# Designs tried in a protein design chat: VH-VL binders against StAR-related lipid transfer protein 5 (STARD5). Part 14

Target 1, 213 residues: StAR-related lipid transfer protein 5 (STARD5), of Bos taurus (Bovine) (a1a4m6)
Amino acid sequence: MDLATAAQVSEAVAEKMLQYRRDKSGWKICREGNGVSVSWRPSVEFPGNLYKGEGIVNGTPEQVWDCVKPLAGTLRAQWDENVNSFEIIESLTDTLLFSRTTTPSAVMKLISPRDFVDLILVRTYEDGTISSNAANVEHPSCPPNPAYVRGFNHPCGCFCEPLPGEPNKTSLVTFFQTDLSGYLPQSVVDSFFPRSMAGFYANLEKAVKKFFG

## First folded at step 18 (VH-VL)

Design c83 (from c72 with light chain R50K)
Fold by OpenDDE, fold request of step 19:
Structure c83 (fold): chain C 213 residues (1-213), chain A 122 residues (1-122), chain B 107 residues (1-107)
Amino acid sequence: as target 1 above (213 residues)
Amino acid sequence: QVQLQESGPGLVRPSQTLSLTCTVSGYSISSGYSWSWVRQPPGRGLEWIGYIYYRGSTTYNPSLKSRVTMLRDTSKNQFSLRLSSVTAADTAVYYCARLTVTMYGTVYFDYWGQGSLVTVSS
Amino acid sequence: DIQMTQSPSSLSASVGDRVTITCRASQDISSYLNWYQQKPGKAPKLLIYKASSLESGVPSRFSGSGSGTDFTFTISSLQPEDIATYYCQQTYSTPYTFGQGTKVEIK
């Protein structure tokens, strides 16, 4: 995929992410604790749910971003239990890239390993907010692998937002709406994501402390 | 419903500039999508010329890039094609079309004008 | 540039026949392939996008399949109104390129 086309694709995803971020209606809290709130609503992109995570992470926006940023060789694979590997398939620019993410088996092996191929746009805003904006694409260099079930991320990502007067804290908002594909009971899927998201924040907190504390 | 209509002279002399305008109705060209030109020489296939993104950036076919200019007039809901230094090889039916780019990388032309024949002749 | 090659260039079939057109890309384009129908004196009309997705309002007798470099377009039961030239188009990368077309006629 060429830069011009990829730019349009990613721009559409980024706009969608901003819509999610700004839309305060229809969310139902499904999990709350330890400074993290997970909400959900039906997705309009696929027959599934859109999940929102909200929490304050101890660490500067830069520190938090360094832990979550979608770059090869980054810290994400070291602390995120839902990430086995993160590979950059192709980089178009410093902020626009194709990636492959693999996951371990989950939920007592009920969910076999998945891989995801995404186009990711990193965007920095005037207020210091840094966001990742991703959605699934196809890439010739990364065909389906029989060792993994190919999953599909609908527009997803995070917003690392500065907190006024709190330079050592970061407001982190995440959005996920993933089609795991395969033969999975919906009940398993519905229970997996809230727990996974809560765990994400908990593990991220530990990671920031470990790497920057 | 979205409609596109080409307009401009049907005859252009060699070495002159071909100029066409596409008028869009039913949708604002500044609200979304990309707006493209495609041409078809008589009895031949289709050739993509380029597009103008709804935010104003342009992307052209490299084979024509040096001669192509695409502009838009949002006040008139129009976008235009200029092709300089024309020769007989530029004789074709020229179509304007809406280009859709989805969040998942899918790209297609879903709405087309009726086409306008432009003949290059001395 | 990515070259698209269609086969055959032309065909003639009877009403009710199954018609198959193939398109080959010079490189892997995943599923980023569209099919258009163009009737004489008319603009192309989108029939299939993303290799196999049927455009809204298009009859179900039209279908597409394939991924990578080899793609197939099928008319399950040819109708008189299907007389046209059909084009494949890759949209994996600019410049977007079309096949040379397949002219479909009725015997």
Scores: ipSAE 0.942, ipTM 0.964, lowest interface PAE 0.4, mean pLDDT 96
Fold by ESMFold2, fold request of step 19:
Structure c83 (fold): chain C 213 residues (1-213), chain A 122 residues (1-122), chain B 107 residues (1-107)
Amino acid sequence: as target 1 above (213 residues)
Amino acid sequence: QVQLQESGPGLVRPSQTLSLTCTVSGYSISSGYSWSWVRQPPGRGLEWIGYIYYRGSTTYNPSLKSRVTMLRDTSKNQFSLRLSSVTAADTAVYYCARLTVTMYGTVYFDYWGQGSLVTVSS
Amino acid sequence: DIQMTQSPSSLSASVGDRVTITCRASQDISSYLNWYQQKPGKAPKLLIYKASSLESGVPSRFSGSGSGTDFTFTISSLQPEDIATYYCQQTYSTPYTFGQGTKVEIK
């Protein structure tokens, strides 16, 4: 798609993400511990859930961002157990790009490997917050691949926020809103995201120390 | 609920500027969507002219870009088309339409005006 | 610019007949294709978006399929009110281009 169309698509995603970040209502905690909470609410986009992760990570916003950014040079695939590969298909700008992400099998192989094709926008805010904003698109270079179940990301990403007065800590708020597609038992789906999100924060903490400690 | 209505002169002389206004009711043009012009020469198919995004940026068909300007007046909930240096080839029914662009890359025109015939003739 | 070629340019069918219109894009547009209906003297009306998704309020006798470069629009059982010209439109990339149209008439 051209830059003008992609700019509108990605702005709509980013505005939705900001709404999720600002909305305090309707969240139910499903996991909490070690300074991390995972909450959910029904999605308005599909018959599934929107998940929110919240946690403080020991590292500067720059260090944490280098570990999670969906951009060239990311460290994400090196430490995230749920990211097998991250590929940039096409860059329209340094902060607006198409990506293909693959995931490994999960839950004792009950969840087959998925691939996701997304349009991604990175925003920066005046307070130093950096957000990633992604949602499913189609791309001619990435038709469905029979080795994978094509997943579908509804608006998702993260807010990497400075913590005032604590330059070596970062508030990371994550949103996952993923249709894994295929016919999966509901109990498998409902257990997968909260567990994976809690594990994400634990592994990120270790990754920041490994790469920058 | 949402309605679009074209207005403006039905006759324009060659080399002059064609000017049309679209009045929108039932939705504020500064609150969302893109607001587009599409034309259809008599007995022929449709040609997209351009749109103005609700935040104000414009995108024009390259074939017309050098001659087209689109503006909006949010206080009147209107957006406009100016096409300069017209010739007989610009004779067409001009439609205004709302352009939806989804978070997933889907794009379509969901509301259209009734159309306004503009004839370019001496 | 992405060129859209429709076939046929016109057709005539009886009430109850299955009607098929095809649309070919000059390059791969994934599924970013729409179908519009235009009755004489009226503005176009969206029927199908993203190749196969039916717009709200559109009868289920209308359907679409395809991806890449080749797309099909079908009316499963033609009704008298379906007399119109039908247009495909790609929206993968600006300029958003339309096919030349297919005029559907009742025999």
Scores: ipSAE 0.848, ipTM 0.916, lowest interface PAE 0.6, mean pLDDT 93
Fold by ESMFold2, look of step 18:
Structure c83 (fold): chain C 213 residues (1-213), chain A 122 residues (1-122), chain B 107 residues (1-107)
Amino acid sequence: as target 1 above (213 residues)
Amino acid sequence: QVQLQESGPGLVRPSQTLSLTCTVSGYSISSGYSWSWVRQPPGRGLEWIGYIYYRGSTTYNPSLKSRVTMLRDTSKNQFSLRLSSVTAADTAVYYCARLTVTMYGTVYFDYWGQGSLVTVSS
Amino acid sequence: DIQMTQSPSSLSASVGDRVTITCRASQDISSYLNWYQQKPGKAPKLLIYKASSLESGVPSRFSGSGSGTDFTFTISSLQPEDIATYYCQQTYSTPYTFGQGTKVEIK
């Protein structure tokens, strides 16, 4: 995919992510605890849910970003139990790239390993917020692989936001809407994502402490 | 319902500049999509010329890039094509079309004008 | 530039026949390929996008398949109104290139 085409694709994703971030209506809380909330609404992209995670992480925005960024030099695969590998397939710019992510089996092997191929855009904002913006695409270097079930990310990512007056804390807002594919009971899928998102925040808190003291 | 309509001269002399305008109704060209020109020489296939993105940037076919300029007039909801230094090889039906680019990398032309024949001859 | 080669350049078939057109890309384009129909004196009309997805309002007798470099467009039962020239187009990378077209006629 050339830069001109990928720029338009990724801009459409980023605009959708901003819409999700600004839309305060229609969200239902499904999990709360330890300063983290997970809420959901029906996805308009596929038969499934859009999830929003909201939490304050003890660390500077730069430290938190280094742990979550979907870019070269990320610490993400070192601490995130839902990421087996993260590979950059092709970089068009230092903030626009194609990736392949693999996941381990989950839920006592009911969910077999998945792979995901995404186009990713990273944006920065004048207030110091950094966002990641991703959605599934196809790439010639990553055809379907029988060792994995190909999953499909619908517009997803995060907003890593400084807190005014609190330089050692970060507001992290996450959006997650993933089609795991295959035949899985919807009840298994619906219970898996909120727990996984809450676990993500808990593990991120530990990772920031581990890597940045 | 979105409609596109080409307008401009049907005859252009060699070495002059071909100039066409596309008038869009039913959608603001500054609100989304890309706005493209495609041409078809008589009895031959289709050639993409370029587009102007709704935010104003342009992308042109490299084979024509040295001779092509596209602009827009958002107050009239129009976008235009200028092709300089034309020869008989530039004789074609010129279409304007809306280019859709999805969040998933899918690209297609979904609305087309009816086409305008431009003949380059002395 | 990615070259798109269609086969055949023209064909003649009877009403009710199954018609198949192929399109080959000069490099792997995943499934980023469209099919357009163009009737005489008219603009092209999108039928299929992303290799196999049918555009809204297009009859189900039209279908597409393929990925990578080799793609197929099928009319399952040719109708008189299907007389047209059909074009494939890759949209993996600019410049977005078209095949040379396939004219479909009734015997």
Scores: ipSAE 0.831, ipTM 0.908, lowest interface PAE 0.7, mean pLDDT 93
Fold by OpenDDE, fold request of step 19:
Structure c83 (fold): chain C 213 residues (1-213), chain A 122 residues (1-122), chain B 107 residues (1-107)
Amino acid sequence: as target 1 above (213 residues)
Amino acid sequence: QVQLQESGPGLVRPSQTLSLTCTVSGYSISSGYSWSWVRQPPGRGLEWIGYIYYRGSTTYNPSLKSRVTMLRDTSKNQFSLRLSSVTAADTAVYYCARLTVTMYGTVYFDYWGQGSLVTVSS
Amino acid sequence: DIQMTQSPSSLSASVGDRVTITCRASQDISSYLNWYQQKPGKAPKLLIYKASSLESGVPSRFSGSGSGTDFTFTISSLQPEDIATYYCQQTYSTPYTFGQGTKVEIK
């Protein structure tokens, strides 16, 4: 995929993410604790759910971003239990890239390992917010691998937002709406994501402390 | 419903500039999508010329890039094609079309004008 | 540029026949391939996108398959109104390119 096409694709994803971020209605809280709130609503992109995570992470926006940023050699694979590997398939620019993410088995091995191929746009905003904007794409250099079930990320990502008056804290808002594919009971899927998201924040907090504390 | 309509001279002399305008109705060209030109020489296949993104950036076919200019007039909900230094090889039916780019990388032309024949002749 | 090669260039079949057209890309384009129908004197009409997705309002007798470099377009039961030239198009990378077309006629 060429830069011009990829730019349009990623722009559409970014716009969608902003819509999610701005939409304050229709969310149902499904998990609260340890400063993290996970909510959900039915997705309009597929017959599944859109999950939103909200939490304050101790660390500057830059520190938090360094832990979550989708770049090669990043810290993500070191702290995120839901990420086995993160590979950059192709980098079009420093802020637009194709990636492959693999996950370990989860939920007592009920969920076999998945891989995801995404186009990711990193966007910085005037207020200092940094966001990742990702959605599933196909890439010729990354065909399906029998060792993994190919999952499908609908528009997903995060917003690392500065907190006025609190330079050492970051408001982190995450959005996930993933079709895990395969033969999974919906009940398993419904229970997995809230726990996974809560764990994400908890592990991120530990990571920031470990790497920057 | 979205509709596109080409307009412009049907005859252009060699070395002159071909100029066409596409008028869009039913949707604002500044609200989304990309707006493209495709041409078809008589009895031949289709050739993509380029597009203008709803935010104003343009992308052209490299084979025509040096001669192609695409503009838009948002006040009239129109976008235009200029092709300079035309020759007989530029004789074709020219179509304007809406280019849809999805969040998942899918790209296609879903709405087309009826086409406008432009003949390059002395 | 990515070259698209269609086969055959033309075919003639009877009403009710199964018609198959192939398209080959010069490189792997994943599933980013579309099929268009163009009737005489008319603009192309989108039938299939993303190799196998049927455009809204298009009859179910039209279908597409394939991924990578080899793609197939099928009319399960040819109808008189299907007389047209059909084109494949890759949209994996600019410039977007079309096949040379396949003219479908009825005997």
Scores: ipSAE 0.942, ipTM 0.964, lowest interface PAE 0.4, mean pLDDT 96

Design c83 (from c72 with light chain R50K)
Fold by OpenDDE, look of step 18:
Structure c83 (fold): chain C 213 residues (1-213), chain A 122 residues (1-122), chain B 107 residues (1-107)
Amino acid sequence: as target 1 above (213 residues)
Amino acid sequence: QVQLQESGPGLVRPSQTLSLTCTVSGYSISSGYSWSWVRQPPGRGLEWIGYIYYRGSTTYNPSLKSRVTMLRDTSKNQFSLRLSSVTAADTAVYYCARLTVTMYGTVYFDYWGQGSLVTVSS
Amino acid sequence: DIQMTQSPSSLSASVGDRVTITCRASQDISSYLNWYQQKPGKAPKLLIYKASSLESGVPSRFSGSGSGTDFTFTISSLQPEDIATYYCQQTYSTPYTFGQGTKVEIK
């Protein structure tokens, strides 16, 4: 995919992410604890759910971003238990790239390892907010691998937001709406994501402390 | 319902500039999508010329880039094609079309004008 | 540029016949391939996008398959109104390019 096309694709994803971020209605809280709130609503993109995570992470926005950023040098695979590997397949620009993410088995091996191929756009806003915006694409250099079930990310990502007056804290808002594919009971999927998202924040907190504390 | 309609001279002399306008109805060209031109020489296949993004940026076929200019007039809900230094090889039916780009990388032309024949002749 | 090669260039079949058209890309384009129908004196009409997705309002007798470099377009039961030239198009990368077309006629 060329830069011109990818730019339009990623712009559409970024716009969708902003819509999710701005929409304050319809969310149902499914998990709360340790300063993290996980909510969900039916996705309009696929017959599944859109999950929203909200939490304050102890660390500067730069520190938090360095832990979560889907870019070269990311620390994500080092601390996120749900990520085995993050590979950049192709970089179109410093902020626009194709990636492959692999995950371990989960839920007592009921969920076999998945891989995801995404187009990712990183965007910086005037207020200092940094966002990742990703959605599934196909890439010739990354065909399906029998060792993994190919999952499908609908528009997903995060907003790393500075907190006025709190330079050592970061507001992190995440959105996930993933089709895991395969043959999985819906009940397993529904229970997995809230727990996974909560775990993401917990592990991130530990990671920031470990790397920057 | 989205509709596109080409307009402009059907005859252009060699070395002159071909100029066409596409009028869009049913949707504002400043609200989304990309707006494209595609041509078809008589009895031949289709050639993509370029598009103008709804935000105003343009992308042209490299084979025509040096001669192509696309503009838009949002007040009239129109976008235009200019092709300079025309020759007989530029004789074709010219179509304007809406280019859809999805969040998942899928791209297609879903709405087309009826086409406008432009003949390059002395 | 990515070259698209269709085969055959033309075919004639009877009403009710199964019609198959193939399209080959000069490089791997994943599933980013569309199929269009063009009737004489008319603009192309989108039938299939993303290799196998049927455009809204298009009859189910039309289908597409394939990925990578080789793609197939099928009319399960040819109808009189299907007389047209069909084009494949890659949209993996600009410039977007079309096949040379396949003219479908009724015997």
Scores: ipSAE 0.921, ipTM 0.954, lowest interface PAE 0.5, mean pLDDT 96
Fold by ESMFold2, fold request of step 19:
Structure c83 (fold): chain C 213 residues (1-213), chain A 122 residues (1-122), chain B 107 residues (1-107)
Amino acid sequence: as target 1 above (213 residues)
Amino acid sequence: QVQLQESGPGLVRPSQTLSLTCTVSGYSISSGYSWSWVRQPPGRGLEWIGYIYYRGSTTYNPSLKSRVTMLRDTSKNQFSLRLSSVTAADTAVYYCARLTVTMYGTVYFDYWGQGSLVTVSS
Amino acid sequence: DIQMTQSPSSLSASVGDRVTITCRASQDISSYLNWYQQKPGKAPKLLIYKASSLESGVPSRFSGSGSGTDFTFTISSLQPEDIATYYCQQTYSTPYTFGQGTKVEIK
C-alpha cells in the first residue's frame, strides 16, 4: 500500500477513534474495580461489541506509552498476556506502519491462537496526548496462515493522556473492537474481553514498575 | 443524489494545455472522499490520472505527474484538470469520478461523470 | 507500477452460458481488486470490490474470487444486457491500474 492511500485509510480510523473517545452515550459498565472501569456498547461495524477501558496508571505518560505503543521499541509483548508477538511488517513513516500481532490460546484452549494484520497510525495532540489508531487491512507479506485463525480488528487503540498537575500518573483510555472469527460460543466471547481488559491494566501497572521503577 | 459532470473544450491543439472542469452536485467536495480524473483513449483501456483529497492534497499518476495539475474551487463545488504540452496520445474520453477509501484499505470509484471526449488535433 | 493482465481480450457466448474472465497482477495485491462493467457509450460501473464483494444493486449472477496475483470474474448465466467490456483494477497502490479489458458479446 502506498503512503498516500495508507494516510487516507489511517485518518479515517483516527477520526472514528476520536468519535468513540468523545461519545458519552450508550455505554454500559460491565466491570469496575481497582481504579479501572470496562464498559461496552453494541458495535455498528459488526455483530459484536465495542469495549472501552478507562484507568489511571501510576507512571509518566512516556513510561506508559513505551509499554503500550504499537511502534518499534515497544515493550508490549514482554508483559501483555494477550500479545504473544508484535511484528512490524512494513513502516511507511515513523508513525504509520503495518503490523502483525499474534495471540496465545485462551480460556483453557477454547480460543485458539489468532493473528491480526493492521494498519497503525500514531497521533500526538497539543495537550501531550498520544493516540494509537488501528484497523484491519490485508498485506501481501501476511497471507492467511493455517496455524492461526485470522482475526479482524475494527477501529481500536488507545489514548495515553497526561494528567495536569500529576506528572507521575497517566490516564489511559483503551478501545477494543475485535472479531475473533471462527466458531466460538457467544458466552465465551462475551466474558473474555472484559476480563482481559481488566487484566491488561493490572499487568500494565506491574510492567511500568518493573521497567521504570 | 451525487452527480458529476465534465465540461470544457472538446478540441485542443498540440503543445497546448488541456483544461477540464468537473461540477459536483449533491455533496460538498471539501467534506469527504477524493475527487479523481480517469481517461480512456478511443477503443482503449482506462488510465487513472490523479485525485484531490477532500482536505486539498493531490496525488498524480507518475506517468503524467510532470504535466498534470489538479485544482478545486470549493465555492463552485468544482475540481479541475490541466494537462500541459498535449499530443495526439492525449486524445481520450475524460471522466471525473468520486474515489472512496475505507477504514480497511478498500478503494473504489463509485460515481462517475458521463465523460467528455477531448481531441488533440491541429 | 502494478501491471494488470486480463484474459481473454474478448469472448462470445450464448445466453445462459457461464462466462469466466481472469485477471493477473504483476505482484501480490492481496484482495485489493475491483471489477467494472462498461457498456458502449457509458462510464464504467463498479460491480465487485475487494475481489469478491458485490456492490449494492448488482445482480447475484456476478461474482469474483481470488487473492494475491490471480483473480477470476464470473457471470453464472449470461444475459443479453451483460454485453459490455469488463475491467479489473488493482487498488493496492497508486497508480491505480486497470486491466486492458475483456469484451463480452452474445453469439
Scores: ipSAE 0.851, ipTM 0.915, lowest interface PAE 0.6, mean pLDDT 93

